# VH-VL binders against Probable DNA replication complex GINS protein PSF1 (gins1), part 35

Target 1, 191 residues: Probable DNA replication complex GINS protein PSF1 (gins1), of Dictyostelium discoideum (Social amoeba) (q54hr6)
Amino acid sequence: MFTKTAIELIKELRGTDSIPHYNDTSIKATIDEMIALYEDLIKTITEHKEQKKEPFYLQHAITFHNSINRDKRCILAYLNERLNRIKEYRWSSGQSLLPDQLKERLSQNEIQFFSEYDKILTEYNSKVGLDLTIDPQPPKELYIEVRVIKELGEVVLNSGCTVNLNLNTTHFLKRSDITNLVKNGSLEHII
Key: E = the ipSAE of ESMFold2; O = the ipSAE of OpenDDE; V2 = 0.75 times the mean of E and O plus 0.25 times the DockQ between their complexes.

## First folded at step 16 (VH-VL; framework fv_namilumab)

Design w5 (from v5 with heavy chain Q99H; at its last look DockQ between E and O 0.43; V2 from the best seeds 0.71)
Fold by ESMFold2, look of step 16:
Structure w5 (fold): chain C 191 residues (1-191), chain A 123 residues (1-123), chain B 107 residues (1-107)
Amino acid sequence: as target 1 above (191 residues)
Amino acid sequence: QVQLVQSGAEVKKPGASVKVSCKAFGYTFTGYYMHWVRQAPGQGLEWVGWIYPNSGGTKYAQKFQGRVTMTRDTSISTAYMELSRLRSDDTAVYYCARHVDSYRNAGFYFDYWGQGTMVTVSS
Amino acid sequence: DIQMTQSPSSVSASVGDRVTIACRASQDIGNYLNWYQQRPGKAPQLLIYKASSLQSGVPSRFSGSGSGTDFTLTINSLQPEDFATYYCQQYYSYPWTFGGGTKLEIK
């Protein structure tokens, strides 16, 4: 049945908080399925145009098209999520080193990606004089970007910080500090 | 919730083989590496190797290469370790251990252990 | 193989004491080090992962530090249940190796 292998790729990834072994076999099988489905789609279109069986022709063509797109989306989602996990691992470990077992799980391209990501992060850290991975935890509080709609001047936030909220200026502030100002229209949330 | 239950103690003669089982409960057996670690009486811990139950892939410490075989039966969520050509210095408690790792915290550790299986090699 | 050297091999201490255990790797392992506690007749239990991260459910009197080659486990205000053997373990390179252990005994 169509897209079974591609769905199992996603299921494997969603079933773990780890980076599982790169499933080269299933990726190749899914690509082979996409090729076969494309050939069947072309055959269906060619053979059924002349037979005047429009309801079945359309149904078959839609099915093949949707199956190909699902396979493609599954593979791309699989690969992209793995890259995201590799990036997050670099941040959470704080290390330029990959443990042997994790390295074995990655494809050659993924190992190279980690190496290039590490180089970029290391170069950036040296230029700013700070290791950004020392505390790789997500921010505890939401910050939002706001534009000042009504002139407010100097405002002391609940955190004790003083900010100058002049008309038409933009600021990156804790949502909890400015909730009332957004509600009353003095600040506008910028997406 | 998660539990690893190992087979009972074994007494073997030098040159024989032993096969220790480790049955997993309370989690998806195929989703986690299973390691084997041994401990001779009064001694420290020694890593033997791992099996990944999903694929059946294995990695063994070089010291055991050629004498150890790790297998699994996914239908009964059970991992096995077989050690052949037993010597007296193979006398130890053999533990299975589930490893977990996470890209979010970069942890890589054994979170649940079996109760251990004593293997005694003597004439 | 990466050798993991623990010191001391044993230590005697009283309830309430502060105890520090050292672990040295024969090469740079980053922070890829765990600490386990083993009580007599029991399987080891994880205390610290990734050199300094405290496992859920482990009392805050335990802490770990270090990176590269030198690591320490510290137990503040020792309790009766802490008398056990402690092992460091590296997971950077195969074979995964443990330190020789540090037995913590009541004085």
Scores: ipSAE 0.743, ipTM 0.891, lowest interface PAE 0.7, mean pLDDT 86
Fold by OpenDDE, look of step 16:
Structure w5 (fold): chain C 191 residues (1-191), chain A 123 residues (1-123), chain B 107 residues (1-107)
Amino acid sequence: as target 1 above (191 residues)
Amino acid sequence: QVQLVQSGAEVKKPGASVKVSCKAFGYTFTGYYMHWVRQAPGQGLEWVGWIYPNSGGTKYAQKFQGRVTMTRDTSISTAYMELSRLRSDDTAVYYCARHVDSYRNAGFYFDYWGQGTMVTVSS
Amino acid sequence: DIQMTQSPSSVSASVGDRVTIACRASQDIGNYLNWYQQRPGKAPQLLIYKASSLQSGVPSRFSGSGSGTDFTLTINSLQPEDFATYYCQQYYSYPWTFGGGTKLEIK
C-alpha cells in the first residue's frame, strides 16, 4: 500500500505530546516513494499514449498521481506540525535557550527556524514593551487585582518585592509576578 | 496507574558487572524516555543516562561511557541498565525514572521513579 | 558541565515555618530547572518543573521562582511530611546535573 510510511510518520507525531526526533529516514523513504511513483506515472502515460484514455491506464495514472499528492500532503503536514510545536514551545518556555535534549531532536532547519522565530518574538516583545510569553492572553494592564484564595503568608515575588498574601486579602500586583500563583489556584483574578 | 518496578539489591565484586531491570506498568512503555539516576549512600543524585525504548537510542553521561549499557525489551516493557568494571565508588542506589516532556508546557521532568536498586560493590 | 549549587546544605525548621532553599547554576539555564523532594528511604518525587510550575498533586505551599542562574524553592507553613531532602536539577545541557541537596530537619 502506498503512503504507508508517510501515514506512520504522521501517526508517530500525533501520538505524542512531545517533539519527537526528526524522522529523516521516513521522510527520505517517502520522497523515494514519490519519485518511484512519479516514474511509474510517467511510464504509464508515455508507453501507452494511444491507450491513455482507457479506464485501466487512466485508473493507474490517477492512483499514482493521488498517491504522490498524499505523500506530499503527509510530509507537509508533518513538517508544519513540528514547526507549530516548536513555536508553541518557544511561547511556553518563554526562553531563547533551547535545551540539548530538545535540540538533538530537531533538524538543522528546525533549529534555525527556532532561532529566527525567537528573534522575531524577542523583537516584538521589545517593541510592545511586554513579555508576551508570560500570559497567553495579551495583558491589558501591567498590574492586576487579585484575591488570595489560599494562605501563603509572606511571599517574595520574582521582582524581589515581599508581600503578605493572607487568605481573603486583596492585592494589586504585577501580573508577571503572580502568574504562577494564579495558575496554581492560590490567587484569583478580580475582574 | 503508572508504576516502575526495579529488580532487587545486588552485591558484586570489583571488576564484575551488574544488570538492573526496570519494568514499567500503566503506560505505553515505548512512548517515554527512561532515565537512570544513581545515589551513593548519603550523597546526592547523579544522572547516568537515558534510553528511548521505541528506537533503542541511548545517551550516557561521559563519566559512564564505555562502562554502561542501557537496553530495553519492549515486549515486556522493561528497561535494563548494565554497568561493567564495577568499582567501590559505584556503590549506590540506582533509580529508573520516566521522563516526560511536552511542547505545551515546555517541561522536562521525571514524574515517576522506580523504588531503587541498591548495588553494593565490595571486595 | 553545569554545576548546581544548593544552599544551605541543611536547614532546621519547625512546623509552620517558612523555608527558602536556593539553587545556583554555574551558567544561564533559563528556566530549565526542576525541584525534587526525597524522603528517607524513598525515591525522589517531582515538586516543581520549569523553575516555577507546580506539579499536579503537590501542595500549594510549595513554590518555585527564578531564572537564569538563581533559583529558589519556597515552602510556606511547613508540614511534618515536608521534612526531607530537596534537590534542584537542570536539564538545559548534558549531562543533566543535580544540586547537592538540602536537608530539611526538624528543629
Scores: ipSAE 0.856, ipTM 0.946, lowest interface PAE 0.5, mean pLDDT 92
ESMFold2 (binder alone), look of step 16: mean pLDDT 92; pTM 0.931

Design w6 (from v1 with light chain A50K Q55E; at its last look DockQ between E and O 0.36; V2 from the best seeds 0.71)
Fold by OpenDDE, look of step 16:
Structure w6 (fold): chain C 191 residues (1-191), chain A 123 residues (1-123), chain B 107 residues (1-107)
Amino acid sequence: as target 1 above (191 residues)
Amino acid sequence: QVQLVQSGAEVKKPGASVKVSCKAFGYTFTGYYMHWVRQAPGQGLEWVGWIYPNSGGTKYAQKFQGRVTMTRDTSISTAYMELSRLRSDDTAVYYCARQVDSYRNAGFYFDYWGQGTMVTVSS
Amino acid sequence: DIQMTQSPSSVSASVGDRVTIACRASQSIGNYLNWYQQRPGKAPQLLIYKASSLESGVPSRFSGSGSGTDFTLTINSLQPEDFATYYCQQYYSYPWTFGGGTKLEIK
């Protein structure tokens, strides 16, 4: 009965690999529920002081309290996940700019967060003299062993070499030739 | 397999309206923005707008504001684009296209397109 | 609106050639650019997203580079099926806009 909205809020977010529109309606509804539950809790405690230890009233108080906490946890989880995705987006995009379509999905606080996070990352990059968003793990080998996880067939690499990248086959290829294929999930690096 | 199937060619007179459909297969229809892009004969591509099927939210290019209406029927995974007050310069192939976006990839792109619907506006 | 300018509008090349297509944005769009290929009578197909990321299933001979305002699509060792029209597309700002296209023809 309780916390349904908050649970759905999390499910909505978990159901997508994007950053969906900030669900202000569900957030507000959840907060309103928390307020109502708190009022009920206070009413239960204040109106039945002499009976507060009776199982009936105790259970109600516990239920209200737990429901409030659950709502709180759900909201915080939702917000935290969104912020994590925004951070990840900054890293993945390597850009200080947000596209309009993404910007319109974010709350004002999230936009501000992105801006601040961007500043921190930019400053850090400047400090270390690197752009860590390009490759957080600098390559150590020119050639890497990879497994084909998506069927590509005969492929002409940037080097001009032709290779048959059939599903589940392994290859030892030049990193520069397959970087994009690894990034798009066509190939995986064999550790 | 993901597939977008559009309705057949249309011939309309100036001032009339046209409604093109795009039925989606092979994926969760409500989870992806559906865009419409048109291409006049021998010309380039022009973005018309998008609809988000889950909410029904839309965004239109200003050029088409007031004339275009994008809708969807989630029960049959179908998106619709209606263009009213048709003019000769509306003659084009209209495409629906699925937009993919991921916070991990940090890109918005059209990975699947409909086959296109030719709309001819002539007197 | 962000204007996308492609150059050249057309290019003739032979099988095996290296071809470079340029796309310029009227303002900085970061890396929010995609490249599409369109064969005659067909719908466009995605080649590159986010300026340099190769779409799954697209041959590695296709590559994208650039950021800000200047972008490049490169096709190494042209194949017969590569003769088509190519479009860049920005999604940084509404309205989303396409370049004018570059028609790659067989020499």
Scores: ipSAE 0.870, ipTM 0.964, lowest interface PAE 0.5, mean pLDDT 93
Fold by ESMFold2, look of step 16:
Structure w6 (fold): chain C 191 residues (1-191), chain A 123 residues (1-123), chain B 107 residues (1-107)
Amino acid sequence: as target 1 above (191 residues)
Amino acid sequence: QVQLVQSGAEVKKPGASVKVSCKAFGYTFTGYYMHWVRQAPGQGLEWVGWIYPNSGGTKYAQKFQGRVTMTRDTSISTAYMELSRLRSDDTAVYYCARQVDSYRNAGFYFDYWGQGTMVTVSS
Amino acid sequence: DIQMTQSPSSVSASVGDRVTIACRASQSIGNYLNWYQQRPGKAPQLLIYKASSLESGVPSRFSGSGSGTDFTLTINSLQPEDFATYYCQQYYSYPWTFGGGTKLEIK
């Protein structure tokens, strides 16, 4: 049955509070399945495009399409959850260092992501004069990364905090505090 | 409840091999690293290495590389450590220990230990 | 290899005393350090993980501090059950290494 490998990726994460080894083999197998399903879908549609559709051909095409989408969603959920755990680890550890055992579990892109995330936190801690990871929890509110497009200088946020929003600087701010600034074009959301 | 039960004491001559077992109870054996740590009589603790039972992957301290082999049998939730070409300075209590780690608290530590297996190497 | 050096190797103290045990790493390990207690004839037990975090069920008279290369374990108001050997252990880099131990004895 289609999508079994992709579903096992999700189960791997749901079964642990750890960051398990990056499952490169299962991801590649799922991508290969998606490619094969896509090729079969195209052939099914192309061969029956000009003929009366019968329930059997349409059902197979829908099955291929749904299986591809499920595989895609599973891979994206797997990768995104791993990144969320890496971010939370950075907050919890308070360290710019990865222990050898954890580093072995991560893909090269994930190690690079940790390094970039660490740089953001380290720069922010320097600007505010304290270590945000002393409290080892990510903020509960949705935070987004923004770039300052219009010079705003010192701004008092809805929370009462004061922040310097200088032109072309990048900040990680609570969405609820800056919704109007993003809406009016003063800040640009970085995806 | 989590328990690690090790095999009994062994007496060996230099040059022989020993295989110590560690049977896990009360948790999903394949989901946790299993480490081996030894302690010579009256001495401190020394890390030997680990096995990850899911994959069978291992990591050994360089001191033991080439002499130690860690294996597992997932059907009976049992880890094994085999040490070959024994020397008298291999005389020690050998512990298995389960590693716990979590991205939430960032801790990596041994939460449960076996009772230890005394291995005596004497001529 | 990262060498972990404990000081003192032995200390004599009385019930109610405050004891501090030092642990030094040969290079920076961040806060990737654990403390274990070992009673005679028993397997070690975790006290502190991540340099300063108290394990569940460990009395609050135990505390850990330090980061980088220098770490301490402090035991306030010693109890009879605290007389044991204490080990620090780093988990930053392979091989994982322990300190030489500090034996805490009744004076």
Scores: ipSAE 0.787, ipTM 0.928, lowest interface PAE 0.6, mean pLDDT 87
ESMFold2 (binder alone), look of step 16: mean pLDDT 93; pTM 0.939

## First folded at step 17 (VH-VL; framework fv_namilumab)

Design x1 (from v3 with light chain Q55E; at its last look DockQ between E and O 0.35; V2 from the best seeds 0.70)
Fold by OpenDDE, look of step 18:
Structure x1 (fold): chain C 191 residues (1-191), chain A 123 residues (1-123), chain B 107 residues (1-107)
Amino acid sequence: as target 1 above (191 residues)
Amino acid sequence: QVQLVQSGAEVKKPGASVKVSCKAFGYTFTGYYMHWVRQAPGQGLEWVGWIYPNSGGTKYAQKFQGRVTMTRDTSISTAYMELSRLRSDDTAVYYCARQVDSYKNAGFYFDYWGQGTMVTVSS
Amino acid sequence: DIQMTQSPSSVSASVGDRVTIACRASQSIGNYLNWYQQRPGKAPQLLIYAASSLESGVPSRFSGSGSGTDFTLTINSLQPEDFATYYCQQYYSYPWTFGGGTKLEIK
């Protein structure tokens, strides 16, 4: 069966919530298969010109063509999914830095992509004066109403203010004081 | 449930080698990096390296390069750490630890640890 | 190598107290920092990952903050089971390194 390697690429990604090593070997193997299939396709249509419309030859030609397209779709899906995960990582981490272990799993193109994506996001954040990786919604005020999702008890905030963050209580607090608490899921915004 | 079970304590002489095993239960062994971390008596934690069981790829701290070999047997979900040319300062409890990482939470951390294997190097 | 420095090396506190442990990296590591708790004779256990994310099952009295080079672990209303040694750990660059540890003792 054709496109087995390409299908395995997709399965590899589906099986994990991480960003695995870029599988250059399988990518190259898939490309080689595509080239071979194309050669077979050309051979089929050129060597049997008089019989090219016979079901036997048409079927072969169609099979080769469809297999090439399937390989292409699989590779593109693989690459697209990886890029999506890299973007998601940038948002979830909120960092412009890649840890070494992740960097070594990425292709050079993906590292470059991350860098460019980071620049775009950082520039945008700077322009709007916000860090969207903390809160994707633009703040209208410096103070926000939050609900305590996790019991924290008495907490001294960065401002020096002491607040009792008891479970299921609501508070009107300065955004800068509770950024980390919101990020770690201790507090949630009340809309 | 996830569990990492390590081999028993070892006593070795200087210059000898020791091989510690870590058997994984309750999860897909090949899908997670396995790290080794050691702790000398009364001291802090020191990272030794990791192995990725699916590929067999490894990364060692430079301090141990040339002396440490990490391997795995996927058929029995077991990771191994072999340390050669043992010295007295290699005396420590050696831990295996499973690493979790996700692009969704962007964290690389050790969520499960073995019980530790005491390796004593003495003449 | 990135050096991780914890302070204090030891701290005495009472049940119910608020305790703060600091961890400083020799260079910026973003938020690529974990906190572990180790009880005597036991393996370390994860408390916080990515500087501020609380591990599932860990009491909410534990919290982490910081980014770049300065990080803080805070324990609100100290409980008897919290007396242990705490370690910060960076995973930004190889080799992964731990802080020297902070031993939390009962006063």
Scores: ipSAE 0.860, ipTM 0.962, lowest interface PAE 0.5, mean pLDDT 92
Fold by ESMFold2, look of step 17:
Formats: sequence, structure tokens, C-alpha cells
Structure x1 (fold): chain C 191 residues (1-191), chain A 123 residues (1-123), chain B 107 residues (1-107)
Amino acid sequence: as target 1 above (191 residues)
Amino acid sequence: QVQLVQSGAEVKKPGASVKVSCKAFGYTFTGYYMHWVRQAPGQGLEWVGWIYPNSGGTKYAQKFQGRVTMTRDTSISTAYMELSRLRSDDTAVYYCARQVDSYKNAGFYFDYWGQGTMVTVSS
Amino acid sequence: DIQMTQSPSSVSASVGDRVTIACRASQSIGNYLNWYQQRPGKAPQLLIYAASSLESGVPSRFSGSGSGTDFTLTINSLQPEDFATYYCQQYYSYPWTFGGGTKLEIK
């Protein structure tokens, strides 16, 4: 019975909202099955081409082809879903580092993927002056109270208004106007 | 309904071993880490380690490494913690606790706890 | 090992009061922090995970905040059932560690 191990990989993922341990053993076993099926397919094609048996060739070739493709699809679905969950974790946690227990569940390639994904997301957040993962819901407050940490003097806000942001003064300003200044450390959100 | 039921209280002499059991009900035992946490009388909580019942893999706090062994029997949904070479300062309530985690909320926490097993090591 | 320091060790308060409990980690743990409540003679129960996320079924008078090394549990409008011991716990790095606890007592 072909594809049993590959189907169990998918069941492992469907049974949890967690990221389970990378199942290296089952992946290797499924690849070994694919190799064995491919070798049998080539043998069958060579043998029947030599004997010119038209109907027998089609039935065996279709069976082996379908089994190999199902194994391939299962492995790719398994790996892709794991990467999607790793990306979602980066968003939901808001953290650039993985806790020890989660790191133990990932393959080396998956750990590297997280690191590269984190670098991309961190660079993008720096360019827009906010962290997209701090609060994944729409803001409810339009204005926030802020304290000036670094002397800025007269500043033109995104709205076009000019405000004096002198050291240690407090202001009640529209969040969207000062997001960049809070992120770069010039202003501190008091509450 | 999820429930964790632990074995009864134990009284031991220094140098002996104790094995505490934790039977799980109402969920797929192999799908969740099982932790052990202890609490000395009048003191705070101390993490001992975990077992992942699916694989039988374990992680122990270094303080207990070499003295603690965590095992499980998946056919009866039961986890075990054995602590050897007992000392008087091992006197504590030992809890088993189920860990829940999700990539969707990034939380790793204990949602259900056993009732606790008092282990007393008398000198 | 990451040491978790709670303050105060105990606090006396009245029903209806607002109480704030602090927890400090010996190194940055991001937001990988839980808060547990333990009533006398009972096992702990989760209140807050990921520093600020409220567990299902926990009253909204509980809230958590902080990241990095400094964290706060706040209880608004104390109820009689809130008089218990509270523990913070980090899950960033092994071994997982708890704070020393804060006992909340009725005045």
C-alpha cells in the first residue's frame, strides 16, 4: 500500500494548531518509497517496450505515476504548511527570536528561513516607522499622549501642522503623525 | 472534559526514589507536552521538565539532570516522573501540567494541571 | 538560567482596589511571559500569556503589559476571589522559570 507514510505526514499537521516536530524520518521514508516506485516504473517501461505490450504498459505506468505524484504532493504540502505556520508565528509573536522549545521542532533550513523572514520584516517595519506585528488589530485611539525624549524643536507633522517638541515636554498628538518619532526613540508613549 | 489525575501522596526516606503518575482524560494524550512542576511547602513554583508523549522525548531542568526520569505509557494515557536519590529539600507538591501552544497566538502555557502529589522526604 | 524577580512579595488591598504586580527578568525574554494565579491549596491557573494576552474565561479586570525585562500584572476592581498568590513565568529559554510569587491579601 503506497502513500501511507506521506498521508500520515499530512494528518500530523491537520491534528494540531501547533508546529509539530519536523518529521525527518517520515520524509526520508516517503522519498525512499518514491525512488523505489520510480525504479519499478522505469523497469516496467523498458520491459514492455522490448515486448511491445501496449495495454499492460498503460495500466502499470498510470498506477506508478499516480503513486509517485501523491507522495510528492504530500511532502510539498507538508513542507509548505510548516513554512506558512513559521511565518504566521513571526507575525503573532512579534518577536525576532524563537523560544527554545519551538526552535527544537524546526529543521536547520526552517530556522534559517525564520531568520531571513525576520530580517525582511524588520527592514520593512523600519522603513515605514512602525512594527506591523505589535498590534494586529485596528487602532481604537486616534490621539496619544507622548513625552519628548530628544530635543526636536519645531517639527512639521505629516498633517502639515507645526508643533514645538522641546525636551521633557508632553503633547497630545495624533498617532499617525508621530509613529515614526515614537519608533525612533525621539518620543515616548506615556500611556 | 480535560482532566489530569495524579497518584497519591508518598513518604520516603533520604536516598530513596519516588515515581509519580499522571493519568490524562478527555484529550489526545500524544498531542501535547506534559510538564512537571513542584512547589515546596510555603514556597514558589519550580519547573522540573517535560515529556512529549508522542516521541517520548524529554527535557529536564539542569538542577534535576541525572536524578529525574520522565516516561509515559501512551496505551493508558499516563505520564510518569521518577526522582531518585531523594533529599529533604525534595519535599514538595509535584504537579503535572499540560502545555498548549499555537502558532496563531504564540502562547506556550499550562492550561490544565493535576491535583498535585505531596512527596515528603523525612530525615 | 533566567531569574524572574517579582515585587512586591506581598500586598494588602481591599475589594474594589486596583493592584499592580511587577515582574523583572534577568535578561530580555521578549514577550514570552505568562501570569498564573494560585489560590490556597489549589493548582495554579493561567491568567495571561504572551505578556498581555488574556486567557479565555479570565475576567477582563486582569491585564498584563511589558516586554523585554519588565512586566506588570494589573487587577482592576479587586473581587474576593482575587486574593491569591500570583506568579510570572518565562518560557523563552530552558529551564522555564517562575517568579517568587506575590501574595495578595485582604485588608
Scores: ipSAE 0.771, ipTM 0.923, lowest interface PAE 0.6, mean pLDDT 86
ESMFold2 (binder alone), look of step 17: mean pLDDT 93; pTM 0.941
OpenDDE, look of step 17: ipSAE 0.856; ipTM 0.960
ESMFold2, look of step 18: ipSAE 0.770; ipTM 0.922
ESMFold2 (binder alone), look of step 18: mean pLDDT 93; pTM 0.942

Design x2 (from w6 with heavy chain R104K; at its last look DockQ between E and O 0.25; V2 from the best seeds 0.68)
Fold by OpenDDE, look of step 17:
Structure x2 (fold): chain C 191 residues (1-191), chain A 123 residues (1-123), chain B 107 residues (1-107)
Amino acid sequence: as target 1 above (191 residues)
Amino acid sequence: QVQLVQSGAEVKKPGASVKVSCKAFGYTFTGYYMHWVRQAPGQGLEWVGWIYPNSGGTKYAQKFQGRVTMTRDTSISTAYMELSRLRSDDTAVYYCARQVDSYKNAGFYFDYWGQGTMVTVSS
Amino acid sequence: DIQMTQSPSSVSASVGDRVTIACRASQSIGNYLNWYQQRPGKAPQLLIYKASSLESGVPSRFSGSGSGTDFTLTINSLQPEDFATYYCQQYYSYPWTFGGGTKLEIK
């Protein structure tokens, strides 16, 4: 009976691979429930002081307490999962900008979080001289040898360098420049 | 398999209204934004708006605000677009399109489209 | 509104050719750009999402690049089925907008 709203909040989030609208209504409802449960807990303890150790009253008190904690855990889990998805979005998008459709689904705190997280990531990338969002896997080497398996001809890489990627030719190129070409099967890594 | 099936062609007079339907198959209808995009004959694509079937929330291009109404019937996985006060420049093929929305992919794109509904507005 | 400008509006090429289509946004949109292919009498089909990600089932001869304001769709080794109209589309800001399209015709 208790924590229904909080559980549904989590289920809503778990049911999608997107970042849905921040559910302020359910959050507030859950908090209100927690407050009500706390009041009931206090009432139980204060009205039955002489019988506080009786199994019946003790069980009620424990139930209220556990329900409050459950609500708390659910809210925190919900918020944490949303933040994790926002972080993941920043990594996956590689962008400091949020599209309007996503932005309108975030709370103000989440928007601020994204901004701060973006700054941290941008700063770190600058310090190491890399864009870590290009390849989700940490590269062992900055440059790799690749073979052209599809004729591409003259290609301008992200670095601005122009290279002739002719069929069956081998090149030693920066990983960040060729990640997309490897992913689409145009190039293969030579081990 | 995912499939979007739209209603048949419509011929309307200026000032009339048209309601186009889009029935979704092969996926959870409520879990994806449904967009409407139109294309006048020989012209490019124009975004009309979207509906989120789960909540019924909508977003319309300003150009169509006040004339367009997007609705859905979740029981039959069908989205509707109604355009009122029709004029000749509303003549177009209207498409419904499913939007992919994933934080993992970090992209919003139309992966499946309806076959289109031709709406002709003529006196 | 963000205006999307494609160039050229039309291009003639032969089977086996390499074709490059440009799309420019009136302001920075990051990588929030998609590419669609539309064959005559058919609905558009997704080719590239997020500027450079190839949609599943799309041939690898298609590739997308670019970020910010300038984007490029490249088709390597044109096939007969590639002769169609191509559209770029931004979803950074409302309203979502499409480029004017590029019609790829057989030479």
Scores: ipSAE 0.865, ipTM 0.963, lowest interface PAE 0.5, mean pLDDT 92
Fold by ESMFold2, look of step 17:
Structure x2 (fold): chain C 191 residues (1-191), chain A 123 residues (1-123), chain B 107 residues (1-107)
Amino acid sequence: as target 1 above (191 residues)
Amino acid sequence: QVQLVQSGAEVKKPGASVKVSCKAFGYTFTGYYMHWVRQAPGQGLEWVGWIYPNSGGTKYAQKFQGRVTMTRDTSISTAYMELSRLRSDDTAVYYCARQVDSYKNAGFYFDYWGQGTMVTVSS
Amino acid sequence: DIQMTQSPSSVSASVGDRVTIACRASQSIGNYLNWYQQRPGKAPQLLIYKASSLESGVPSRFSGSGSGTDFTLTINSLQPEDFATYYCQQYYSYPWTFGGGTKLEIK
């Protein structure tokens, strides 16, 4: 049956808001179908010129031509929609990196496309950010990782919250809350 | 109304195997990754791996490779996790969790979890 | 493996307090971080995805911030239902890893 595999590619995309695995197998099968249809078309044209039977030539040629064009359009629509989703992901994530699971779903060419698209956006954002930044944000409060060296038990932080600082446990706390404990050797800063 | 329903608690001896099931309701089972996450009593969460039910493809944390097998039966919308050569430190609640992700919001997260299956390994 | 370090391991607080929970990744993960809440005896539930995006139906008193290696979950004006254990989780690189958890207890 003509164009069945190509239509399944389009349905795969329409059925999800995700970026599904690149369907290399179905793309190859569709291309193989197109090649076979093209070869049959050429054979039919050659035979009909020798036999001069116009109605069978026209019907056969039109059918193959329409099927080949439909396959082309389906493949192009599939690939273009995937690229559009990759571009939108770059915008929505805000990241220059792809998570491993998404990267596994992309073809090598699609990964390269993301990298090139990212370079364009990163350059644009850098130029806009440089021009717009005249008042840098104040730094966030610094947190450090500490190990409890002396048993402190329940400790009340400046915020009023209570933390259990048991011997040999590790904590990630505001430096301002535990500066004295680090200086007196009760906590060890882990770098 | 998405729901994940897991099989009941199991008690096993070291060296045995356990197979936990997770039946999916209210969504197209083949369209979403299914993950397994475990939690030892009183401890934190540990990722075991995922299966993609459409293809049957899997990914396992290296800690479990060689001992875990994830499968599915798409005709009954059910995922399975089998863990072999059980040890006492495999005692945990095992959760299945559905992953959603979208190119529109770039989120990758577990939106629905099973109720958990307690697996106890003791001699 | 990317190690996720949560701090503190437990926090005692009162209803109405503001609480901040920290999470650090052993390497940069961009903003590929989720926060889950686990009430006693229940499965975890998503609060925040993509470091700072609030899941639908989650109260606005929850917020997330950070990128790269340092992340925070903030709960403004604690409610009785917020006493639970909170986990950060990275999804940038396999294996997906969780922080050790922060148990939020009532004073």
Scores: ipSAE 0.789, ipTM 0.927, lowest interface PAE 0.6, mean pLDDT 86
ESMFold2 (binder alone), look of step 17: mean pLDDT 93; pTM 0.938

